# VHH binders against HTH-type transcriptional repressor CarH (carH), part 5

Target 1, 299 residues: HTH-type transcriptional repressor CarH (carH), of Myxococcus xanthus (q50900)
Amino acid sequence: MAERTYRINIAAELAGVRVELIRAWERRYGVLTPRRTPAGYRAYTDRDVAVLKQLKRLTDEGVAISEAAKLLPQLMEGLEAEVAGRGASQDARPHAETWRESMLAATQAYDQPRVSDVLDEVLAALPPLKAFDEVLAPLLCDVGERWESGTLTVAQEHLVSQMVRARLVSLLHAAPLGRHRHGVLACFPEEEHEMGLLGAALRLRHLGVRVTLLGQRVPAEDLGRAVLALRPDFVGLSTVASRSAEDFEDTLTRLRQALPRGLPVWVGGAAARSHQAVCERLAVHVFQGEEDWDRLAGT

## First folded at step 4 (VHH)

Design s44 (from b02 with S31D; framework vhh_brivekimig_d4)
Fold by ESMFold2-Fast, scan of step 4:
Structure s44 (fold): chain B 299 residues (1-299), chain A 121 residues (1-121)
Amino acid sequence: as target 1 above (299 residues)
Amino acid sequence: EVQLVESGGGVVQPGGSLRLSCAASGFTFSDYAMSWVRQAPGKGPEWVSSISGSGGSTLYADSVKGRFTISRDNSKNTLYLQMNSLRPEDTALYYCARDKYSWYRGGMDVSSQGTLVTVSS
């Protein structure tokens, strides 16, 4: 039988053990011997992950790692059951992919009632953030690409985009307002792409952040006046539309100057990532991934 | 479920070239935009380049524009990064990533393994 392997970060996530701790346990206590790829990288099996889970359980209960390592042979009974259970789950296709395919097919057929029904099913079945990350955002990106490549019409793209937008706005307004940390979110001046900003607002509300959402096409001076009145803890900006490096720097400089000197400014979107060096020079943070949500919510 | 396996890193002299590969499994590869992210010693992660699911659109960080080329082969579920005119500053662990779009391509499922590129001075 072929055996699946995972890289150290995935093994760490599956076992709930930090990467640094796995390396230390391997090096100092010899609790597992991961296989190596021809390139020299570590490959962890389902059994290795099960071993890491047992070590974590014991150390969380106050057992020293050296003693936990000695107990592994006694705990190997039951590891095969855990490995067998994981294997079955990995063969299943996620509902998220099925829902996205269903909505694409309905969109191509101009079957608006079916798109609506599937959207309602998604939002009943998944928590809001999971619905956005696994179904709605991937669907919107796929639809946008198919429209760009000519496999979907403008009308088909608008049909599904407007329906998804309405649901996201509804979810955002249904969430309770946060109290102890406040962010103001807006698109760049002249920016019309707001779906990423809506997703950011939803995530921040889930994290207990109070969000003032200004939306599309906010001039720098108007943002500055709003910020002076609201006194938020940070500003989050979205920029998607293609811009030259000079145009991007000019716009961001005007935005930075319109905002209080010490106020943290974060920028997300495709254009921000393209011009990361400009953002760094202007003391503006670029949103890079999941770790940054905690920084926005806490510091 | 997403699995991303990088290869192609190594030691190269300044001005040299390397091609990185990323083998993807566990998802419908052509449905997702893919990215390369790097982390230099002692620094935070830096986004390098992205390519749309169809391969029709590409984006590059200013630091690599004109030197690096991102491409993909959807029939092989493989992402590539062709790196030319390498500089000591390009020394980093390179990771491939599947875009999550949580802040319009801000969120990413990043590979755990990475591949080391060392440009010797």
Scores: ipSAE 0.091, ipTM 0.547, lowest interface PAE 4.4, mean pLDDT 80

Design s45 (from b02 with S31N; framework vhh_brivekimig_d4)
Fold by ESMFold2-Fast, scan of step 4:
Structure s45 (fold): chain B 299 residues (1-299), chain A 121 residues (1-121)
Amino acid sequence: as target 1 above (299 residues)
Amino acid sequence: EVQLVESGGGVVQPGGSLRLSCAASGFTFSNYAMSWVRQAPGKGPEWVSSISGSGGSTLYADSVKGRFTISRDNSKNTLYLQMNSLRPEDTALYYCARDKYSWYRGGMDVSSQGTLVTVSS
C-alpha cells in the first residue's frame, strides 16, 4: 500500500482551488514540491492537498497569498504540535474556557462556594500571570459586557469581581517587594475600574519592580503628596471609562502638574489609548504593549 | 501558538476606502478583546481601535473616529477594520493585536508582520 497521490485536476477539486491558481502558487511561492509518477506526471499527496486547503482558507479570509505562504509552515507545524499534546499553553487553553463557563454559571446562580472552588483550581493549575491573562481577565471582561447588556445584574458582577479582587490582592502581597525600581500606581480620579491596575501591579512585581498601589479615587493633590514622600521612579495611572477629549485633557493636565517635572508618568487603559495625542502633548507615556513592561521595569 | 495574520492593505487615493482583515489562530478568539495598531514610517506605534470579545463594545482613537469601523466574526476567527475617507497621514503598517489583559488594560500580543496601507495620489 503506497501513499495515495492525485493529479492536479483531482487535487484542485479536493482543495477547492482552480488548476491555474495552483500552478501560479507553485511557481511564484514554491509552497508545493509535487512528486512525479513513473509516467512523468506531477503527483500531489494528501499533505499537498492539505497545504492547498490552508492557502485557500487564508486567501478566502482576505490574507494575501504572499503572507499565507510565509505563515503556512508555522500554521501546519503549530496544528501538528497541538495535536501531539505540545504547544504554547495548550493545557491551559482547553481548561480556560471550561473554568470561565463554570464561573459564569456559578455567578449567575449566586453560588459563591463554586466560584471560590474554581478560582482555587485555576490558581493551582496556572502560574499567577497566566491565570490572570488566560482566565481571570477574560472572565472579568465577559462579566462586564453581560452586565452592560443586562444579562447579569450589578449584584452578580460584584460577587465575582470581589472574589477575583481578593485573590489578586493576595497574589500581589505574596509577590516579592522588589528592590531597584519603584512605581506608584493609581486610577484616574473618579475611575471605578481597578482590575486592570491590579493586573499591572502583579506583572510589575513579577518583573522585580516595587509597587505602591493606591487604587481608586485618589485626588491629584493627594497623589502629588504621596509621590513626594515615596520618591518613586515612575507613576502609573489607569483610565478605562469613556471621557471627552476635553475632560481627559483637563484631568491629565491637573495630574501632570501635581507631579514633579521629569518624573515619568505612564497611563494605561482604554481611555488613554483613545486620547494618545493628548498624552503626547502633556509628555505622558501611553502603555501600548508587551515591550513597555521592560521599559517600566528598567529592562 | 498564538498567530495573527493581517491582509487587505494596498495603495489608495485620498478619500478612498480599504477593509483590513486579521486571521487569528491558536487561542479561543471569542474570549479576547482585539485591537488594531499602526506604525507610520519614522514614528512609534499608535493604537487605532479595539473591540470586545463579544463585539458589544468598540473604541476608537480620536484621529480615526467617524472614519474607521472595527468589527469581528467569531465564527471565522477574523477581525476587520473598515477604513473610509482615507488620508495621507493614515499611511502605515497596520497590525492586529490580542489584548492580553482584557480591553481595560494596554497589554497586547501584536502580530510581527502587519499589512501596508499607502494613501497617495
Scores: ipSAE 0.061, ipTM 0.524, lowest interface PAE 6.0, mean pLDDT 80

Design s46 (from b02 with S31R; framework vhh_brivekimig_d4)
Fold by ESMFold2-Fast, scan of step 4:
Order: C-alpha cells, then structure tokens, then sequence
Structure s46 (fold): chain B 299 residues (1-299), chain A 121 residues (1-121)
C-alpha cells in the first residue's frame, strides 16, 4: 500500500472538519497521532482522513466527541482490517458489525430469543434512523443475498425478516406524523420486498413528510386511482427483486402512464440503480443518496 | 464480509490518464449496480458514474461525460474507471460503492477507504 499523506489543511477539506476542530480533538481526546514530516508538520494518511470523516458523522448526528473517541480504537482497527483484507482484529469490531454478525449467527441457529435480544440492544443504543441505516438495512441486504445464493433457507430469511418488520412498524408508529408535504409510497407491482419501503417511510416521516404507505404488490392502475384521490406531492416506488431490463421498462412505463404527467415519481431499491438509464428515459427520478431525502421532503 | 478495495490513484499531469480499480468480495458482484463517487478538497461528495450489474447500462455525471468510462469484469469481481483528459478539478478521493444510491439500503453505501487522484502541473 502507497502511503499518501496530507497536511492538516488538506485533511480538513477532505474530511469536512475545520482545522481548529481537528486540533481540539487531538489535544483533548488524543483521537489521532499523525506522522510528522522532516520539517515537523503533521502528515495525515487516507486512513486518518477516513477516521476524521467518521468522527464528523458521529458528532453531526449528536454523539458527543468524548463518546465518539471511545469508539475510535474499534473504528481504526475496522479500517485497518478493511485495508488489509484479512486482518483478524483482537477487540476491534465496530458495534454495528458485531450486532449484524450476532443476528446472522442467531438466525442461522434459529435462535429467536437471541435475535430479539440483539434487536432490542440495537434500538436502545441507536436512534431509529441510525439503527436502520447502520444495522438493520445492511443485515437485511446480507440475509437477502445469502438466501438468493442458497446459503440461507427460506425459513431463516423469514425468521429474521419477520422480527425486523415488527420493529420497523413499531418505529413508524412512534415517528413524527408530518403535515407540510405528502408522499405516496408503494412497491413495484408484484414486488414482495417491503423492508426498504418501510425504511424510506421512516426516514421521510422523521423529515416531516406525511406518508401514505400502500405497501407491497400494488398494481399500476390501483396506484393511479389512489394518487388521483390523494393528490400527493410525489410518488415513491420500491423495487428490490431482480428483473430483466425489458420487464423493468414495461412495468415502469405502465406506472408512469398510470400517474399524472407532472407528478414527480421516484424509484429506489436494489434493482433501481441496475436500470437507471430506463428511469432517466421515462422521466423518473432514481434515489441516489442522502441529498435526495431533502428533495423528497421539500427542504 | 463485504469488502471493496480501490487502487490506481496517483499524481498525473493535466490531460493525462489514470485507470482506477475496485476489487470486490463478499457478495454476488454481478447482481449489484456499482458506482464511483468522489470528494474533492473543500467540496461535498459528488457521484461520478454508475454501471448496471450486467454492464449493459452506464451513466455519467455531466462533468465527466465523454472523458471517463466506467466498466466492470464480473469474472474478476472488479470495477474500473478509465479517466482520460484529466483536469485539475478532477482532483479528489475516489470511492467505490455498492448499492450506494439504492433506496433498499436507506441511502447507505458499502464505503471503502478511497484512492487519491491528484491532477497538477
């Protein structure tokens, strides 16, 4: 591995953290011990920059720097293991990774009480959106992949999915009601995977959006009728199941035609990015990242 | 579990070329759309390019269209970004991402450590 280094000003720009704040974190919490150039200046590696980005993320999300700093050994060793590709860490597993591994192992063993206990621990430790983004969504993705490849059975997939779904529905009940902006959310026709849609609904409600959740297996004509009655500001669609480009285009074309011409339509899910060119041709927005949540929320 | 390892960055003169690589493991590579995202000094993250699981569909940011080419080799579980006619404004950390923009993930990506590209005369 090449050891590229940056001066503090460049590291600050790359990490999105002010130089003064980096110095304060170092002085008060000892979060980094950057190398020194022969001239005595601090030299930050790509790994140092990644650590700074993680600390910024945690502090921006309301975690005190003292608490974020306590996680630093795990974060650094997690990053070292990723770079090395094979580094078996002693005590340095990120909390999120440890919870996911525990739930996966419990799922494989049909240990429902253990899955339940870990889920409760995650939801007690993390705010709802962070629990979904850092633990539950990655877990569901991994479980889905393992089921698709045949390394997990249908029963194992259903066990964990049912338990996660129950928790997500509970979180939705506790979420803000929203009043300013209205979205209708549904899965693609014949789509049965709804967890991503539930996660999207949760995030949008926390952003103050009123959400009408139609769920899985909504035919295009039924969506059209609902939209005509509800008159939402946008429609959000989820698609996870693998589809051929032709089937995807046919389905999306019917959906676009069933909806008012000027109504914004957004598509997300594992399959959406695989067929992004089709979405662009049909004037349908593909969910592309964190900034799109604000666009959907009208902020 | 899921691992993405970028390589190929370096220092290059304006007008030069670089090829970035991303070695993927821990998932069925051919089933996932892949993206390149960059973060330039003093700027937020910018999506650069995406490629479908089969490689049949590609998309590019307007800032790189006609200069960059995304490709993949599913037999090697590797994603590539061929960068031609490089400009100083292309200077950034470049990240490989799986399902970065997938709604299924709630906006999460399987972020890597990135590889630095510096374009300077």
Amino acid sequence: as target 1 above (299 residues)
Amino acid sequence: EVQLVESGGGVVQPGGSLRLSCAASGFTFSRYAMSWVRQAPGKGPEWVSSISGSGGSTLYADSVKGRFTISRDNSKNTLYLQMNSLRPEDTALYYCARDKYSWYRGGMDVSSQGTLVTVSS
Scores: ipSAE 0.015, ipTM 0.255, lowest interface PAE 7.1, mean pLDDT 77

Design s47 (from b02 with S30R; framework vhh_brivekimig_d4)
Fold by ESMFold2-Fast, scan of step 4:
Structure s47 (fold): chain B 299 residues (1-299), chain A 121 residues (1-121)
Amino acid sequence: as target 1 above (299 residues)
Amino acid sequence: EVQLVESGGGVVQPGGSLRLSCAASGFTFRSYAMSWVRQAPGKGPEWVSSISGSGGSTLYADSVKGRFTISRDNSKNTLYLQMNSLRPEDTALYYCARDKYSWYRGGMDVSSQGTLVTVSS
C-alpha cells in the first residue's frame, strides 16, 4: 500500500500550523525531514503531520520550539495512536459537502432545528477553524450566490447567517483571553458582511491575540475614536461587497486618515483583493494568505 | 491528496493571447472557489482572479480587468484563465489556488509548480 503524502499547504491545514512556521521549524530546528517528489517538492506523511500537531500543542502550552524538538524521541512513543486518530478524523472530509447540503435544504424548508443539529454535528466533528473554513464559510458563500440568483430569499439568508453567527460568537467567548497583542477588527463603512471578520477574530483569538470586535457598519470617525481610546497594535478591516476602484480608494483614504499614521492597518475580503494596488499605494496591508496570521499576531 | 496541475504557459509577444488550465483532483472541485495567483521574479505573490464554486461570480484585479477571463468546467474539474492583450508586465509564474475563505477568501491553497508566462518581443 502506497503511503499518502501531502503538499506543505495541506499538511499545514491538517496540522493547524501555518506554512511559514513549518518552513521555519524545518530550517532552524530540523524537526522534520519531509520526503521530496521527483520534481523536488516537499511531501509530508501522516506521521509528519502528527509530529507537527504535537509540536504545535507543546508550543501553544508555552514550550519553546527548541525544547519541543528535543522531545521528539518521546513524542514518537505516542505517534501510532495520534496517526490512527488523525486517519479517522480525515474521514470527516466526505461529510463537509453532505453537512452543507443538509443545512442548505433545511434552510430552504425553514427547518431551524435541523440547521441547529447539523451545526452541532459539524462543531463536534471538526476543530473550530477547520469547521469555519471547510463548512461554514463555503455554506455562507453558496447561500449568497443562491440569493443573488433568486433561489433563496433574504429571509433564508439571514436565518443561516444568524445561526452561524451565534455559534461563532460562542466559540470566540470560549477562547482564552489574549493579553500581549491587541487588534481592533471592524468592517468597512456601509459593509454588511461580517462573517469573514468573525472568522478572522476566531483565528486571532486562537493565536493568543486580544480582539476588540466592532463589527459591521463602523464609520471611519468612530473607528478613529475607538483606536485613540484602546491603543491597539493593529487594525483589521473587512470589505466584501463589490465597489469601484474610485469608491474603494476614497473610502480607504478616509479610513487611513482617521487612524494614527504609524498604526498598521490590514484589510481582508474579496473587495480588498480586487483593489490590491490601491491598498499598497495607501500603505495598507492586504491579507493574502496563511503566512500573514503570524505578522498580525506578532509571532 | 489535493493536487493542482497547471499547463498552458509559454512565450508570447505583446498583444498576444494564452489560455492557462489547471487540473484539480483530491477534493470536491465544485464546492470551492478557485483563484489564479502570479509571481514575477523577485516580487511577492499577486492575486489575479477568482471564481465561485458554481462559476456564477467572478472577480479580477484592476490590472487585468477587461483583458483576462476566468472560467471553470466542474464536470472536468478544470479551471481556466484566458489571457488577452498580454503586456510585458504580465510576465510571471502563474499558480492555480483553492480558496480557503480565511478572512473571507484571503487564504489560499496554492499549487507548488505553477506555469511560466513570458511576454517578450
Scores: ipSAE 0.192, ipTM 0.599, lowest interface PAE 3.9, mean pLDDT 81

Design s48 (from b02 with T28R; framework vhh_brivekimig_d4)
Fold by ESMFold2-Fast, scan of step 4:
Structure s48 (fold): chain B 299 residues (1-299), chain A 121 residues (1-121)
Amino acid sequence: as target 1 above (299 residues)
Amino acid sequence: EVQLVESGGGVVQPGGSLRLSCAASGFRFSSYAMSWVRQAPGKGPEWVSSISGSGGSTLYADSVKGRFTISRDNSKNTLYLQMNSLRPEDTALYYCARDKYSWYRGGMDVSSQGTLVTVSS
């Protein structure tokens, strides 16, 4: 009953078309209006991805998007036959769970070369955002849980986390710099958990946003000075560690006051969701899900 | 294939209680943090609560803190949300979600079905 669907960022990676371009095609030309889930997220089918690939090919060959759109009904028959023929071979690939289990076993054995080999296999098999969503982020969550329960040692946790972090930073630097928007990303003062922020940076880079990543433990005054020099379009802040409403409000108030009043400030992470009423009072946006990526990207 | 099936919704008066369930299959349930997300009529989705894979850590939206309790039974592959002191503003479709490590927890893999909770006199 569940037809395979992809979120817009994954559809963009699979089709080789930037998210901004897909949205522009939908908005300006009515080309490819995907189904929505009950929660309101865009759901792209394998057929939709095939259509996006064909539109990209035509526009790359010099056909205007308005003309390419007029050709869709004639192209649909060929694309439907192509999509129907490809399902079996794609499904034969190893499941994400298998790669995670292999890396976990290698981590327990202190087999760094094996962890590296599996990471290379994952990144060769999957687009960057899908690799993060389906393999790397779940692995980091599993490792964190096992460390918390005492099943993994600190050394084992650090081994795999450092290797994953290095790959995420490498992927960020490989992405295009971006042209239309600039965001400065940092963790809350005192916040050490930056993997979620790195994932957000990777997604924003793929949306064409230029990202200046300041990382963990950035004091409010230093963030303010950086923002005055860089003049970004927004600031994104990450806060994961549990904290009281009073402590959260005090910290966020200092951050808000250190930044220009009219500059959009976004906060994400587990602790931000727990304190969204405080964020609203301080005129700070809380990152709530897939729909907010468009708002951050300015498209 | 991942399957998430919610149940337990219904009509209840203000101050009442309901317990929602989410039956999960197609993945190693204990290896994933899980979340509840709700969508009120005419509004966008709102994250409600999250629980770690082991059940050792929980997080709640300020609007439900102290009233709702998230829990899980890994032996049954089932997620629960105990809702107490229900208010009219809690009226929404409630969705079970498989959490991913992201800026927003519970926003990446959301079930398509949902269960309706209506709080009215």
Scores: ipSAE 0.014, ipTM 0.409, lowest interface PAE 6.8, mean pLDDT 79

Design s49 (from g4 with S102T; framework vhh_7xy4_2)
Fold by ESMFold2-Fast, scan of step 4:
Structure s49 (fold): chain B 299 residues (1-299), chain A 121 residues (1-121)
Amino acid sequence: as target 1 above (299 residues)
Amino acid sequence: QLQLVESGGGLVQPGGSLRLSCAASGFTFSSYAMAWVRQPHGKGLEYIATISGSGGSTYYSDSVKGRFTISRDNAKNTLYLQMNSLKPEDTAMYYCARDKYTWYRGGMDVKGQGTQVTVSS
């Protein structure tokens, strides 16, 4: 389901702000950058309407619009956190935690049809990125930890992981192709943890980045050949499995040497963050937080 | 309503110890991995440590491994960082963060306001 948008007259009605005032706020104070439809009309999202509502409350309370605009980032952060965690749970729908618990129980029982049914419910109820962040990735993390601790078998782990993987690949194929930037994404050589890389690919595509996904077990020299042929704007690498600083540095050095000088290389995953100083010495960027998505997307 | 509030920073001499705390509210604490990151004055963010939701898995940066210990008390919605053998290079603003699995334990999605640690004689 695509993100809902409203024309300015509807956004004005929903927010309780006159059309002329919305235009003045956009023009003079840089609040909101509404999307344009193919026909050239302003398209306001639910987030944009929420911003307008907050600005109206503050200005109605006597706060100048210039000051209200400065307060928005902090106020909207709180609202976004509430919407992400609470909006779905206020309905009769299962909470994100309930879906994860249901899939875990079904996995323990080898109930593949039930896992499939809950996956269908999740993907019908949530947009792809929220499904990944709030349900699928936390579930896979929990399953992995239970497998490592011996409370889940290899068969149970594979059952749920393969089903989630199939759905993520389908979501990737359905996502729009980017035009402005091109990234090549692969796991570290010998790295088999692919799900995080799939999630990164999905998010980058939704940010308008064209993604070539090479996946698991790509040797450094083969990645180098692919990059020479594809000429991407960056390479993104995933590494999760724990390794010594020495082994990490050896592998990353081979990867850096296989790739053109000056090509941005980004590494994500738990192992990359553990060895951040190695990455910096080798002129490799470490993915650390939400702001890095904009850097990758070139926005 | 999601909040992370760090405390426990201060001035300490080289070789000393501090324990940082982070009080979390507004989300199901035990369902999320939590991280500590730091920022020295005038420099970029440096990752320090992560702990899984259950507390079963911990990860550390090379610069603090063996000196710092991350832990959590899910009953109290509190994250801790025990810092031993402190060095002048550990001087920074310390933030706790809720960790997301967007790049499979990659991105942090919420950071607190921080607590200052200064290591100086």
Scores: ipSAE 0.442, ipTM 0.743, lowest interface PAE 2.7, mean pLDDT 82

Design s5 (from b02 with S50E L59Y; framework vhh_brivekimig_d4)
Fold by ESMFold2-Fast, scan of step 4:
Structure s5 (fold): chain B 299 residues (1-299), chain A 121 residues (1-121)
Amino acid sequence: as target 1 above (299 residues)
Amino acid sequence: EVQLVESGGGVVQPGGSLRLSCAASGFTFSSYAMSWVRQAPGKGPEWVSEISGSGGSTYYADSVKGRFTISRDNSKNTLYLQMNSLRPEDTALYYCARDKYSWYRGGMDVSSQGTLVTVSS
């Protein structure tokens, strides 16, 4: 179709309305007529998500759903006019650079509501993976670099990174749980950068892989114990922070030794590529491109 | 239509310098990390360097660290690789690639011709 669509779980997250409530509103009040995918799933448009957001706002303010439903035509007319006006005034519609600049400016001003509004706009305008690749991950990278250079304070960095992280984790949980393949994802020990790991988790979930996300600060021995209990098909590790070849090799050797010998281990991140020869020597796969997603997904 | 066009390759003597360029189009250049990848005759591809979308973070393979410098000009949608103290083993076909942030992956779906760098006396 010409329009972007979302599954009910994603629409629920974007609108802040529980799946069961969306179904009840549709069934009892006819407020939505979602399209259907070829597979028969509900397909919610950006307009459908906007409708859900307006209904939630009204019901949160104490308006009964039956009355809120009656107000929809007038509210949606106003929203459509506003959206059309924004597009026209900007020669087109907001693009990735504009969204990132807006969120950065709002972060510098400690304007949390503005950051939240722009995040909502991004996630309504782009599919989850594209929102991550073009807006959210570049924003977090830029914010981290400005923090390192002293242009942003720790408080400003934490404000925006926590808000973005919450949205990414929510999108991850909204994706269907896979049943055919299972991966355990973690950062290297002492690795603080989890942006790439969250993105990998999101991609794998969309490919139907069950993901157990352990995140940052997982010691090698603890990862080994988790793997023995979970019995995954592979382990994915993220490493970004620069380190010497000797330190990298020592850490990776300990990780490899903590994991079952026959279990595939994949490493992604800038540091993995910088030390690719070490990875190859230790029989650890370095994530390099599009074909590797299919290998991880078992397709 | 994502397009990446490399240029700047040529023949240079050991110890010499060369600057490669990559002109990008069809996507929001500033949103993507960019990499240089090379393939020497008879060998597999080797990742060389990566730069973040903003240009604030750079990463290098151990084999080129201290000799090569990656940079970008987002206003011109162009990626650069400054290669100094070139060695015969740097002889390869050099490709630029668009990297996504989801697990800092390299490689692209775009077929690129690359630019040939030959280091010989």
Scores: ipSAE 0.320, ipTM 0.689, lowest interface PAE 3.3, mean pLDDT 81

Design s50 (from g4 with S102L; framework vhh_7xy4_2)
Fold by ESMFold2-Fast, scan of step 4:
Structure s50 (fold): chain B 299 residues (1-299), chain A 121 residues (1-121)
Amino acid sequence: as target 1 above (299 residues)
Amino acid sequence: QLQLVESGGGLVQPGGSLRLSCAASGFTFSSYAMAWVRQPHGKGLEYIATISGSGGSTYYSDSVKGRFTISRDNAKNTLYLQMNSLKPEDTAMYYCARDKYLWYRGGMDVKGQGTQVTVSS
């Protein structure tokens, strides 16, 4: 599970090349040799995506695909040097910071194509989990803070948040199908911050956990009904918005009562850690660090 | 090589104050949320506070809210914890941690060596 691969629809999004064109290029010019999943679907590597990006660049510049394909051995040689070079960049400013600054500037300018291009570059350069941790999640935090300070408008915040959400959903579809454990993930009943929950879902799927993602605004009773039907190994809840200890305890008590007594309940997010003592009294696990992913995955 | 080095701990009387520092190296400090956590002798890890990469957002445990203040200096790659109105129950080893604040909106991946705080009369 060390080497990551993408389904054709994700490779198409990452490379900016429509699915039908990728199939045509492969069929007519043999420019790619994608792997096959056990189910028989095409599996594209980071190298395959980089090849598609180079072919698109050349064809966009007026080079015929047949001529671009003839340059493929030299392109592959250059891509291997580029991949090696990314690990040893001499830039004073790290790539993660540079990408976030670029996307922020593009967001301020309402340059949606530029935000899209940088997102594609990030996802081609980093594994999905690292892209989320080092670029996407910090970007969303920075954008939220700038909105609060008045340096970004609501429209600018929504623009970049929706673009990031679309990429996270695509990564979830590309993630391995989980089977060995089953988790139901939802936000607290009044919680609207979904991005952290999407990140948790992505991590758990990469650990082989089957995830049923219910998202935001799920009432406690509806969660209880879903759990009775699905019979998961655990429930994971996200809570970010500030609450008093009393309000948090009241809400968590209702959630605990709606769920089977022996079912493990995990709560993640800033608000959960702030109210750690409440969680402990209610026999609810608080997500605190990297080692807790393995506990959730049953490893 | 990633390193977090805590300092500023010591012995202090109840009601006193201490300022802890954490020097970070080997990663882009401004790209990560940072946290303070503590562990009393023979007990589990207790979360204290988190600060976002920019310093614009802070979060505190119920046990320290109003008494402790987390801050950072990104130009110096340094994290701080100002501790006021110290109580005997604040006695613990204090750790600086790198926090993936937006990952499930919280979670630590690296912790330093620690600095001991003892509050005793």
Scores: ipSAE 0.551, ipTM 0.818, lowest interface PAE 1.9, mean pLDDT 82

Design s53 (from g4 with S102E; framework vhh_7xy4_2)
Fold by ESMFold2-Fast, scan of step 4:
Order: C-alpha cells, then sequence, then structure tokens
Structure s53 (fold): chain B 299 residues (1-299), chain A 121 residues (1-121)
C-alpha cells in the first residue's frame, strides 16, 4: 500500500479549493470519501485531489456543485490519466533540504523570526510525521554535526533545538487522545535526548495509541511505579547517548527487572542499535523500522 | 521513488576482505544518514554501521568495531562498507538503508534486494 496521502489543508492547497468548501462538498454532496487514519484524521489521495480539481474547474465554469457532483462517475473514469499527470508535478515540490538550509542560515544569523517562519512553512506544507522525518530530525542531526565541527556555536544549536522542541510539543498536545491501546514512553536514566521520543509519541498518537509521556531522565524505580499504577500495554524507551556495553546492559537489566514480567518493552535510538545483542538477551525489542509501528499499535 | 541497489558480496574465506557498494537514487543522498544492516539466514535484522550525510560521523555495532569501515561518495551517490578480518558469523544478506530518524535513528528504510556475503572455506 505505497500511496501518498495529504491532510485536508494540503489537499486544499494542491487543488486550489478552500478547506471549508471541501468539507461542505463532502458533507452535502458525498463527492469524496477520504480514507481515515486510525487516529480519525482524514487522508486525501492524489486521486482525491484530482477529483477536487475537476470539481473546482466545473464550478469555476459556472456548473452548480450539485450538477458537478452528478458528473463524478465520469470524472472518476478519467482520473487515471489526471493522476498520471500529477506524478510529474510531485517532483516540483520544494525539497526538504531547501527548508533545512533556510533554517540553518537563519540560525547562523540569530534570526529567530525567520527560523519560526520556515518552521511554519514546513508544517503547512507537510503532514506532521513527514515534517519530523524529512525536515526536523535531519535538521537536528545536521546542527549537532556542525556544532561538533565548530561551524555552529552552542547558542545557535540551542536556538534551533528549543524552537523545534516547542513545535513538536504543540503537535502532541493538538493530537486527539488515543483510546485503542496504551503505551508509557520514557528516556533511559540520565538520557537527555528526547526528540526521538517526542517523534515516537507523535506517530503513536496518529496510530490511535494513548501515550503517557514521562520524558527525560526517568529512574528505573520511578518507571516501575508509574507502570504499576497505569498498567500500559507496553513500555517504549529511548537511548541516544553513547554508552559502554557494560553500562548499557546494567541499566537495561535494572529497567527490565523494574517492570512486570511479560510486559513488552521496546527500546529505540542510536545506542540501542549499537547494543542489539544485549537487548535480545534481555527479551527487549529493538525498534528497527516501519513494521514495528504496527506492532506497537497492536496486531 | 527511492532506490537502493547493493552489490559486492560473494564467497570469501575467514580472515578475508570484501567491499560492498550501494547505489542510491530518488532522493538527495548527501542530506541523509545511511546505514548498513544484515540478516543472517533464519534470523532478524542486525545493525552494522551508520554514516552521517556529510560523512563526518560514523557509528558501529559492537560486533564489527575495528573490522568494518563505512564510507560514502556523495558525488557518486554511493555508500560503501569495507569489511576486513571476516568471520563465519558475518555470513548474511547485507542491505543498504536510508537512516530514518524515527525514534531518533532507530528506523531504517530497507528496500533493496541485498547482497549475499558468505564466509566459509
Amino acid sequence: as target 1 above (299 residues)
Amino acid sequence: QLQLVESGGGLVQPGGSLRLSCAASGFTFSSYAMAWVRQPHGKGLEYIATISGSGGSTYYSDSVKGRFTISRDNAKNTLYLQMNSLKPEDTAMYYCARDKYEWYRGGMDVKGQGTQVTVSS
């Protein structure tokens, strides 16, 4: 099922039809039945966008929407040709790298308003999950590398990181509360890198999972107490900072022992991958890719 | 549409060397961290190494540190894995992956057919 989908705001921009009109057309005339994500959000395909473009064209030419809607079966028959035409146009979209370069330049200039403007552009152009995966997380990695090489100062790194964090937290608060399944998410003890954990929380919320986010620097015993009270379906842990195999194993052993036997424990982040054999010996799942999101959300 | 095409695998004796290549297309190669992962017959995926978009940072699993070297040529959109001091336990299908920053560098996009490495006399 490899098909691009768009949120209503992006579909509206692509089709040149206001969001309010799309909702009215859907409700009153049944011209669209967009797919819904597990979280209940509308997902519009390239085919749906092509339908919106045809409806706009007809109404712009003076055809009433009720009459245009009656022509929908004929429009649907022609959509394969229109959608094939749209394939080439997808390549014309702004590249994620352009936004990252703009934010990097603004950061070097201490131009906070410009960083904010570009973040707004990114979030308007891409669904939240794509914005994170293709722009925000790569930007944070690039910023970290440039700081390490001396190209960026600590102040410049903090400026971008704080602004990105604020937007991710806002997206999480805006997401509806999941009800299907419950996960508790925390960083490893002494782990300060939380952006991966925030991204995981955002994706799980989109999959309809209720997320209790405990954040940075959670001791094993505190996590155990929280889990006993909340009784989640799984625990997700984040570990990014480099650790020796011995330290990693000691910490993960204490975490595993603090949690109920049989409760699934997942660990993600760069450090988890480096010590995969330790995770396997302790019956802890290592997050490795897209298939694991479905496993976390339920079979 | 992103495409990753692995090559360079083969049969090699213990202690030998191989150099794997991955030709990337359909995305801005220099903007993404790239990884090598492997899958031994009948087992799950095992992470091997990651290299940053610029090539300035590299990371390795405990099992290959000091023996394998990851590198890239951004002008050629090609990722490499130099494998030295090969052991029978290195026998696996090797995959090139674009490092997805999901769960901050835990997720990987493994779409190629892979290249088989067999270490045996």
Scores: ipSAE 0.481, ipTM 0.787, lowest interface PAE 2.4, mean pLDDT 82

